# VH-VL binders against Probable low-salt glycan biosynthesis epimerase Agl13 (agl13): the designs that were tried, part 12

Target 1, 156 residues: Probable low-salt glycan biosynthesis epimerase Agl13 (agl13), of Haloferax volcanii (d4gu69)
Amino acid sequence: MPNIHDVEVRDLQVNADQRGHLVEVFRSDWDEYEIDPEMSYYSMTYPGVVRAWHRHLEGQIDHFVCPKGRITVGIYDDREDSPTQGELDTFVIGEHNQQVIRIPGDCWHGFKAIGDEPSLLINYPTNLYDYEDPDEERIPYDDDRIPYDWNAEIHG
Short names: E, the ipSAE of ESMFold2; O, the ipSAE of OpenDDE; V2, 0.75 times the mean of E and O plus 0.25 times the DockQ between their complexes.

## First folded at step 5 (VH-VL; framework fv_bebtelovimab)

Design E5 (from D5 with light chain E52K N55D; at its last look DockQ between E and O 0.58; V2 from the best seeds 0.55)
Fold by OpenDDE, look of step 5:
Structure E5 (fold): chain C 156 residues (1-156), chain A 121 residues (1-121), chain B 109 residues (1-109)
Amino acid sequence: as target 1 above (156 residues)
Amino acid sequence: QITLKESGPTLVKPTQTLTLTCTFSGFSLSTSGVGVGWLRQPPGKALEWLALIYWDDDKRYSPSLKSRLTISKDTSKNQVVLKMTNIDPVDTATYYCAHRGYGTKGVFDYWGQGTLVTVSS
Amino acid sequence: QSALTQPASVSGSPGQSITISCTATSSDVGGYNYVSWYQQHPGKAPKLMIFKVSDRPSGISNRFSGSKSGNTASLTISGLQAEDEADYYCSSYTSRSTVFGGGTKLTVL
């Protein structure tokens, strides 16, 4: 369950048969999650690589799906007017846990590819990327302003 | 060698605005990841964080004192200034400025010697 | 009540090992994986002794060590010396705040 206001997680239905599987990653009738993408792209990330942190200040909402591999998604709420300011959400999604995560763009967010194979991330943001004036603010993945360690060992 | 030194009035009257200046050397506040913070400690009591300013002018304030605090920097002078409005005797404390090093995850690794500020009529 | 709770005082004899605990008592402590410890002698500024739970800055004696279990971080001082007598503060942080424990007075008997 998300701690951060406006972060949403939806389980995706995996329809599998002898031919393979099909997963709906976006439907316009998913009103409860306000999925309204203007574009879509996917990225491939090698195991261990961290892609963090960035945010969008012009109203963009991101929607992350990981159909192949596995990623840890981190979201930090540094919004001054947010009732959950200071909260941190982490999610593990991927091939065997098909979920879509709605990410308020003005939260700091990123992900790390985990496991031993490349991960594919599909994003369908609500705003078009502007090549000449990107709506992206970036800080290093290990910036001290966010108390999260992407490389922390996992103990169980 | 990193050094910091606090300066300002040592005696302030209630309701006035306290202005403290931190002058530092051995580092630059233009360096990415660097921050300078203010903390205080009432006599015989615990440390309290007040404010922090980063190299990129990002500013953080104690939630309980935010409305009274203003932090600013002059990178060319290696100075950070803290202003606290509506001073009260309860604000009597030793005030410290301190360096926040990058990669240490929220610590203040170098401190000034502190300056005692007494609030009295 | 403070978000971080420390014992008011601890004591030990020279050569002994003592431990100071720091317990998070509030969910507002979002960065508890990054507990730090400061030593403060009377009339002096605090000195960083431990950061990130167990890391030591350069120049800090290996007699000082840090650990964490659950919501309790601990500072252990081995081979206690007279000079170790001081106040010790634990600290943690989020991007929005830095918090301190109430401090622990360590007396070397």
Scores: ipSAE 0.518, ipTM 0.818, lowest interface PAE 1.2, mean pLDDT 93
Fold by ESMFold2, look of step 5:
Structure E5 (fold): chain C 156 residues (1-156), chain A 121 residues (1-121), chain B 109 residues (1-109)
Amino acid sequence: as target 1 above (156 residues)
Amino acid sequence: QITLKESGPTLVKPTQTLTLTCTFSGFSLSTSGVGVGWLRQPPGKALEWLALIYWDDDKRYSPSLKSRLTISKDTSKNQVVLKMTNIDPVDTATYYCAHRGYGTKGVFDYWGQGTLVTVSS
Amino acid sequence: QSALTQPASVSGSPGQSITISCTATSSDVGGYNYVSWYQQHPGKAPKLMIFKVSDRPSGISNRFSGSKSGNTASLTISGLQAEDEADYYCSSYTSRSTVFGGGTKLTVL
């Protein structure tokens, strides 16, 4: 179970047959999508690249899926009045662990591509992107104020 | 060669405002990622963090003391100032300022020698 | 009332190894992802010994090592020497605060 209030994770059903597979990634009757997405986008990220940290202050909720490759999703709760202020959640999702992660936009968040191949992220945010006044704050991925290291060695 | 030195009064009366100055050399508080913090240690007791200011003027305060503390910097003078209002005998302690370096993930890597502040009754 | 709990004292004989624990009791310390350790001799300022759980600053002996398991960090001192007799503090942080443990007095017998 996630450490951060309002972070949610749903396992996705992989429907396989002789031609490949199909995965539903959004349904309006899923609790994780209680507020319907207003748009979707995808990104391809080369192995080892980090895209973090960002947050949204106008109520956006993000929904991350990774149908190709593998990513570590990182979420840090710096919300002033949160019951889980200071908590960190990390998730590894991708081809062999298909999940959707519901992310409160006002938590710092991002991801790192960790496989040997490019990773495809699809997001279903609940707010439209405003090209003239985007609701996005950013700090460097290695900012010391967040107690997390995207490049820490991983040992068995 | 990073050095820090605390200065200010050594004897303070209850209800006064304590003003402490940290004068440092060997680094600039204009350098991205750098900060200076204040800590204290009452005689025979544990270390206690008080406040922290970063190069970009981002400030953090101990939650229990936040209403009594103000931290500020003067980058051109290599100084950081801490003010603590409504001083009480329980505030008697050695006060330290300390450097918080870039890439260290939340540590104080260089400390001043400390200054003892005694609050009279 | 620290969110990081340390034993009040530990002791060991020269040449032995000792371990000082630091257990988090609150989420205010960023899920306890990064812990640092400071040594303080009487009358002197604290000295950074370990940061980022297990990293040593330049000039710190490899007799000092750090580790973490769950919500508990540990400082291990091997080959105990008389000069190691001091107070030891663990520390952790969130984006909004820094906290220290109550300190552990190490006595070398």
Scores: ipSAE 0.565, ipTM 0.845, lowest interface PAE 2.0, mean pLDDT 91
ESMFold2 (binder alone), look of step 5: mean pLDDT 89; pTM 0.924

Design E6 (at its last look DockQ between E and O 0.72; V2 from the best seeds 0.00; counts 0 for: pae E 3.1 > 2)
Fold by OpenDDE, look of step 5:
Structure E6 (fold): chain C 156 residues (1-156), chain A 122 residues (1-122), chain B 109 residues (1-109)
Amino acid sequence: as target 1 above (156 residues)
Amino acid sequence: QITLKESGPTLVKPTQTLTLTCTFSGFSLSTSGVGVGWLRQPPGKALEWLALIYWDDDKRYSPSLTSRLTISKDTSKNQVVLKMTNIDPVDTATYYCAHRGYTKYKGVFDYWGQGTLVTVSS
Amino acid sequence: QSALTQPASVSGSPGQSITISCTATSSDVGGYNYVSWYQQHPGKAPKLMIFKVSDRPSGISNRFSGSKSGNTASLTISGLQAEDEADYYCSSYTSRSTVFGGGTKLTVL
């Protein structure tokens, strides 16, 4: 259960047979996608690599799915008027735990690829990426301002 | 070796603005991750965090004192300044500046000044 | 009301082990896995003793240890010595704030 306001997690149905498996990762009738995604992309990340922290201040909402490998997703609520300011959510999602995580973009967020194989992350953001003026603020993954250790052995 | 030293008036009258300066050595506030904070401790009472400024000029203030506090830095002088407006006798305390650790020391003040006692009295 | 609650005082005899508790009483403590402890002798500045619940800075005696269970962090001092008599403060922080407990006076009998 998420601690941060507006963070949502949905279990994804894995339909498996002798041919493989099929997972619906986006449906417009899901509550988690109350705002339609404007684009989609995936990134591949090698084990142990941390991609954090960034946030979006122009209203973007992210939707993270990890169909291959496994990642720890970290979300920190630094929103000034948030009832859950200071809260931290961590989730482990991936091939064996198919979930979509709705991330309020104005929370600091990121992920770490864990396990022993590369991880694929698919994101369905609600806003288009602007190459000329990207809506992204970034700080180092070990920045003092966020009380989270990506190298910790235990994950939420 | 990291050192910090507080300077400023030791006697202030009510309603005045208190200005304290932290002069430090052994580190630079241009270094990524570094922060300098101010804390205080009334005589015989607990420590209280006041403000924090980072290398990138990001600032944090105690929620209860935000309206009265202004923290600033002069990187070239290795100085951090704290201003507190509308001073009251309740603000009598030893004021400390401290180095904010980073990386594995994130969230802590690992080096402290010796503190300076500020007495507020008419 | 303080976000972190400590006992006002604890005491022990030389050689004994004592424990000081620090309980989070509000949500302002944020990442409570970053509880730290400071020692303060009279007339001196605080000294960092423990960080991240249980890590010791270089030069800190292994007589000082930290732990946490639930919303309560604990500082344990083993082999109590006269020099350990001091005030001890727990601390935690969020991106927005740093908080301290009310402090605990440790008396070595």
Scores: ipSAE 0.725, ipTM 0.898, lowest interface PAE 0.8, mean pLDDT 94
Fold by ESMFold2-Fast, scan of step 6:
Structure E6 (fold): chain C 156 residues (1-156), chain A 122 residues (1-122), chain B 109 residues (1-109)
Amino acid sequence: as target 1 above (156 residues)
Amino acid sequence: QITLKESGPTLVKPTQTLTLTCTFSGFSLSTSGVGVGWLRQPPGKALEWLALIYWDDDKRYSPSLTSRLTISKDTSKNQVVLKMTNIDPVDTATYYCAHRGYTKYKGVFDYWGQGTLVTVSS
Amino acid sequence: QSALTQPASVSGSPGQSITISCTATSSDVGGYNYVSWYQQHPGKAPKLMIFKVSDRPSGISNRFSGSKSGNTASLTISGLQAEDEADYYCSSYTSRSTVFGGGTKLTVL
């Protein structure tokens, strides 16, 4: 379903009962995960806030999960050697659509918190964050090079 | 307001290098998000994009012409220069430089120079 | 990459409306939501008429409108006037390239 080479989507199983619900967000024995995540972290983002565009050039793969709230994930393929160069993928994930989005780090990526409550994003990247020399390129969220409008109006 | 003007030779011989200069006013290539592109149009034919340079010196080239094209900027002079090597009669065209918009005008050329006709012949 | 496809010509009478199509392949989807339209009178530089599928720059008449359905973008000109006779080009882009359609010659009969 994704347009971009190496972008993958995994549906997460929501196990709900009278106490609430439980969702496993990563297991090392999942067939599609042959890589070792090196860390995990989370961010909380208020509605309407965009965190984009980011890129990693040293082989990092990111995995985005949104267990609470709702986000639009944007991914743009600007890789020179990619068969899907120029393609864009967007995904809406959150509490009511629980998925893992696998993001090749050398694609531009980011997300916007939507809805009316803060959104919690969990990322488990394959590379450790190096505080002394981060592998992270940034361009403005509204940069001309990426044909995507985070601020587009949405109507019925 | 924003203005651009192309300059360079109007007649070039095959195998030479064509050098075109775009001189502009009303904006600066030191401003974040701004770019200047080069386009051409052979007589009676469609528009073709050639190259684009951004404020951060990021350069983009038409895939079919990459090996023949060099784009550069001189921010202090408000100039962008395009060089095309090994010129051929099929390169006869009106050459335009144009301002690349920022933010809400993404992906468009919103202000254009008047164009300069370059004829390639013996 | 794949080029945008436009009809070579279209014609209409004064006061009528016409539509010019611009068809992209599915591989152009990355830039497809940023379709723009340019008007070019003989001997003049192109003028931006529509950007981001349907938005108009300030100063462009609301007789010019843009839309999209599936992989086809359309420029519609209502209330045709003699001055609308020109070539019209659609365009789309990615971070690595800008592509133009082949152009459509509009004749006002």
Scores: ipSAE 0.476, ipTM 0.772, lowest interface PAE 2.2, mean pLDDT 88
Fold by ESMFold2, look of step 5:
Structure E6 (fold): chain C 156 residues (1-156), chain A 122 residues (1-122), chain B 109 residues (1-109)
Amino acid sequence: as target 1 above (156 residues)
Amino acid sequence: QITLKESGPTLVKPTQTLTLTCTFSGFSLSTSGVGVGWLRQPPGKALEWLALIYWDDDKRYSPSLTSRLTISKDTSKNQVVLKMTNIDPVDTATYYCAHRGYTKYKGVFDYWGQGTLVTVSS
Amino acid sequence: QSALTQPASVSGSPGQSITISCTATSSDVGGYNYVSWYQQHPGKAPKLMIFKVSDRPSGISNRFSGSKSGNTASLTISGLQAEDEADYYCSSYTSRSTVFGGGTKLTVL
């Protein structure tokens, strides 16, 4: 259950049979997609690699799914007037925990590929990417301004 | 090694503006992730964080004091300056500047100046 | 978002172990792993003793250890020595601010 205002999580239905499985990842009638995506992209990320921190300031909402591999999604609320300013959310999603995470784009966000196999992230953002003037702010994944350690020791 | 030293007046009158300078060596404020903060400690009381400035000129101020504080840097002189307006006797304290850790030491003040006592007359 | 609460004082005898607590809401303890501890002897600047809940800077004795459970962080000093008599402060931070606890005076009897 998310700590950050407007972060939402939906469990995805895995429809399995003898051929394999099918998972719907976007439907326009789902509450998490109340604002329809304008595009989609995927990325393949090698184990241990962090892709963070990113922020969008022109109203973009991201929707992360991970149908292959496993990622930790990190979200930090640094929004000026948020009721949850200063809160962190983390989610582990992937093959064995299939969810879509709705991410307000003006929160700092990113992910780390975990486990020993590459992870496939699919995103359904609500804004088109502008190649000439991208709406993307970045700070290093280990930046002092976000109190989160992507590489913290994990027990087990 | 990293060193910091506070300088400025030791006695100020109420309503004046206090200006404190932190002069440091062993690091540069041009290095990504680096910051310098100011803190104070009234006699016999707890530490209080005041302000923080990062290498990219991003700034943070204590919420209770933000209207009275201005922090700035001169990277070429290895200096950070704190100004506090409308000084009052409750502002009597030892003032410290400190290096803000980065990389594996992020989120802490790992090197401190010796401190300078500022007394505000009544 | 909230102040950090420490006991005003703690005492112990040489050779004993003592623990100093630091309590806030979970978000105010610097997320899961960004609580730090400082030692301050009279008339001296604070010294970093523990960061990231339990990590020690180079040169800090392993008699000093840190832990966290829920919204409470703890500094434990084992094998208490006279030189450990000092004030101890916990600290955490958010993207907007750094906060310190009120401090704990450790007396070595």
Scores: ipSAE 0.448, ipTM 0.825, lowest interface PAE 3.1, mean pLDDT 91
ESMFold2 (binder alone), look of step 5: mean pLDDT 89; pTM 0.925

## First folded at step 6 (VH-VL; framework fv_bebtelovimab)

Design G1 (from E5 with heavy chain K66T, light chain A24G)
Fold by ESMFold2-Fast, scan of step 6:
Structure G1 (fold): chain C 156 residues (1-156), chain A 121 residues (1-121), chain B 109 residues (1-109)
Amino acid sequence: as target 1 above (156 residues)
Amino acid sequence: QITLKESGPTLVKPTQTLTLTCTFSGFSLSTSGVGVGWLRQPPGKALEWLALIYWDDDKRYSPSLTSRLTISKDTSKNQVVLKMTNIDPVDTATYYCAHRGYGTKGVFDYWGQGTLVTVSS
Amino acid sequence: QSALTQPASVSGSPGQSITISCTGTSSDVGGYNYVSWYQQHPGKAPKLMIFKVSDRPSGISNRFSGSKSGNTASLTISGLQAEDEADYYCSSYTSRSTVFGGGTKLTVL
């Protein structure tokens, strides 16, 4: 179970046959979360590359899915009035563990491509991107205020 | 090379406001990822963190002292100022300012020499 | 009382090794890999010796090493020298602040 208030995880159903597999990544009739997306996009990230830390202050909720490759998703709750202020959640998702991670946009969040192949991330946010007034704050991936090391050595 | 130096009164009376200034060189507090903190050490006792200010003007305070502390910066002067209200004899300590490094979480990597502040009684 | 628990004192002879412990909780030492150690000689400011549990700043002797197991971090000093005599403070990141141990006085006999 996630530590951070309003972070949710949904397992995805993998429908496989001899031709491959099919996974539904969003349905409007899912009722576990507030998941009314206004757009979707994808990115490809090479192994070892970090895309962090991002935050949205206008109510945007992000939904991360990794259909190919493997990523570590990091989320940090620095919200003043949150019951889980100071909590950190990390998730490893990808082909081997297909899930949707629901991210309150006002939490700091990001991800790192891990493994040995490029990772594909799909995001379906609840807010349209506003070219005239983008709702995106950024701080460095190694910022002092978030107690997470993207470059930590991982051993057996 | 990074250097920091504390300045302010060495003797203060109970109930007054203590104002300390940290003047630094070798870095800019407009550089993303950088912060400057204040710490103190009463004679013969442990170190205590007081406050921290980051390049983006985000401010953090010790939970036990939040109502008494104000930290501010003047990036053009390379200065960080700490104000502590309602000073008390238990606040007698050596006060340090220190650099919070980019990429080194939870670390004060360069320290000022410290300034001893004695509260009269 | 300090947030992190250290022994008040430790002693050793030149050439020996000593270890100083620093015990916290799952919300500080046990929860993050952001433990640092500071050396303080009388009348001087603290000096960073170890950060991120086991990393050394440039210029710090490899006689100083750090480790962590569960809620306890340790500083080990090998090949003790007279100039190592000082107070040593551990420090840990927390979700809201930085906390310190009570300090350990190292005496080199």
Scores: ipSAE 0.470, ipTM 0.787, lowest interface PAE 2.3, mean pLDDT 88

Design a7 (from G1 with light chain G31S Y32S N33K)
Fold by ESMFold2-Fast, scan of step 6:
Structure a7 (fold): chain C 156 residues (1-156), chain A 121 residues (1-121), chain B 109 residues (1-109)
Amino acid sequence: as target 1 above (156 residues)
Amino acid sequence: QITLKESGPTLVKPTQTLTLTCTFSGFSLSTSGVGVGWLRQPPGKALEWLALIYWDDDKRYSPSLTSRLTISKDTSKNQVVLKMTNIDPVDTATYYCAHRGYGTKGVFDYWGQGTLVTVSS
Amino acid sequence: QSALTQPASVSGSPGQSITISCTGTSSDVGSSKYVSWYQQHPGKAPKLMIFKVSDRPSGISNRFSGSKSGNTASLTISGLQAEDEADYYCSSYTSRSTVFGGGTKLTVL
């Protein structure tokens, strides 16, 4: 269960046989998301690399899927009018845990590739990228305003 | 040409169940992506969404009224029925049914004429 | 009481432009691409004017345009005509609910 208002998680159906896997990552008839993507793109990220923190202020919603590899997704709610201001959500998704993470773009968000192989992230945002006027704020991944340490070791 | 028309009682007593029927033509509720919703408008007040049913029988309800509402469809009659239990004078409103098309999620593009329901003892 | 905030009234003269605002939160107007606008004449059912923030249904005049910035959506009517005098309602849609603004009465003076 997510802590942050408007963060949603959808389990994806992995249809596996001896030839591999088939996973639908988006369907326009999925009512629960009311998804209206304007584009999709993918990135390949090497193990240990962090891509954070970014946010969008013009209503963009991001949808993260990790079909290959494994990532930790981080989301921080710094919205002044949010009932969950100050809350943090983290999710581990990838080949062995196939999910879509719906991210309100006005929350700070990012991800880290974990494990020992490159991770493939697909994002289908609700807004087209405007090369002349990008709707993207960035702060360093280690910015003290967000109470999360991407470099902390996991024990136990 | 899409048309919808609401029918049901115009006067209801408190604590009764209100049953409203939407009869439509010009589309099929077996068409993928299509839905029919119910909305209301108290006199002089804002519009309020109540419920929605999709072609695949998926149902959505207003969070504040979920326990009081039941929406169903009858494909053979081209009808969608809304039932609202434990009716109260504050439920006095014009009730509308409306079409929701595929790819136009979030909007009601064709509306019935509306039916005024007065709740009074 | 309305989930989305609209001015109660707005007025303009024939041929002028007016803008009606619709302010919500990040969970509705701010995060949603499904902002719509409805026109309602007295005693009539609402009519869809704008959907998905800025799209127009077939048959709707290009004098009507929609936009959004942050948590505020706007309906702009250019070249005002007497027939534009009506109540205007904004709406925002999510998978969990559809919410409406309180309505704005447009008077063409």
Scores: ipSAE 0.000, ipTM 0.470, lowest interface PAE 20.6, mean pLDDT 85

Design c11 (from G0 with light chain S97N)
Fold by ESMFold2-Fast, scan of step 6:
Structure c11 (fold): chain C 156 residues (1-156), chain A 121 residues (1-121), chain B 109 residues (1-109)
Amino acid sequence: as target 1 above (156 residues)
Amino acid sequence: QITLKESGPTLVKPTQTLTLTCTFSGFSLSTSGVGVGWLRQPPGKALEWLALIYWDDDKRYSPSLTSRLTISKDTSKNQVVLKMTNIDPVDTATYYCAHRGYGTKGVFDYWGQGTLVTVSS
Amino acid sequence: QSALTQPASVSGSPGQSITISCTATSSDVGGYNYVSWYQQHPGKAPKLMIFKVSDRPSGISNRFSGSKSGNTASLTISGLQAEDEADYYCSSYTSRNTVFGGGTKLTVL
């Protein structure tokens, strides 16, 4: 139920038995991947750490998966001519809620590792990373332009 | 100590361009996350936001006034300038500049004293 | 019409509590959870009292508190004092717009 145009979520199938589990995380015939990834990478992030905010202006689409741990993914639409300009989406994904999140790269995006163990994020971007001229804009994780607080207290 | 002060003409004729300057101290507009905005308040009426400029030269304008407003900064002089074209008597107001702070999200935490601009009928 | 609606006036006696409401006629208050409140004495610039619905800047009395329920944010002033008599404005924002309520005149009886 994303608010932002072109953000998509797919529930992943966890196939489990007494040996463990298997999860398919990328298939080129899934609608979220109509533009095929050109690479994959992963990051390991310790609890409480935020990696935000990033944006790509050369057409890159990111696909986030969290096979281990738990993260909050944040996406904010600040695109000038977007029908969903000003909208925010957040998703909690991880071992016990396995999803792939399709992120249009020209939206601001990032994530925070939550819980009490390190989180593994795998990304399947549609564009190769160019070390000589990276397509990556950054603003601070607590920048005024994005109405989202990564450090908000959680109650229940 | 953060301080801001507005300057410009106090009396303007209809159809002219109004130019206002905000001079500030106690912060730098090269500091990541900082901005300076312009607001106005007609006599006896509510506050209205006009424009905002961020440290990275990103500019934001009130949707209803976008075509009339230009905001710019001179970081070396600690100044932000607002220009409003085609001035009209309804634009008579006290004009404020204000600091948009880092980490407080969406607020103007320090304000100038304001400058009253009267537009002749 | 403003995107945020406030009553034109409220009044109270010294020592009592009063509440000023701010209701979104659009999703600006409800959607972003970023409501601020400003106090303005006659002839003076506005002063920030509350931000992010309920946070207070350093130096603001804890007699001032903010809350939000649905599309309505509220500023509550407890232990009302003569110096609290002022105009109060609520505000919300997005990356592309900042909106203010119409303002509420607080009279201390």
Scores: ipSAE 0.489, ipTM 0.799, lowest interface PAE 2.3, mean pLDDT 88

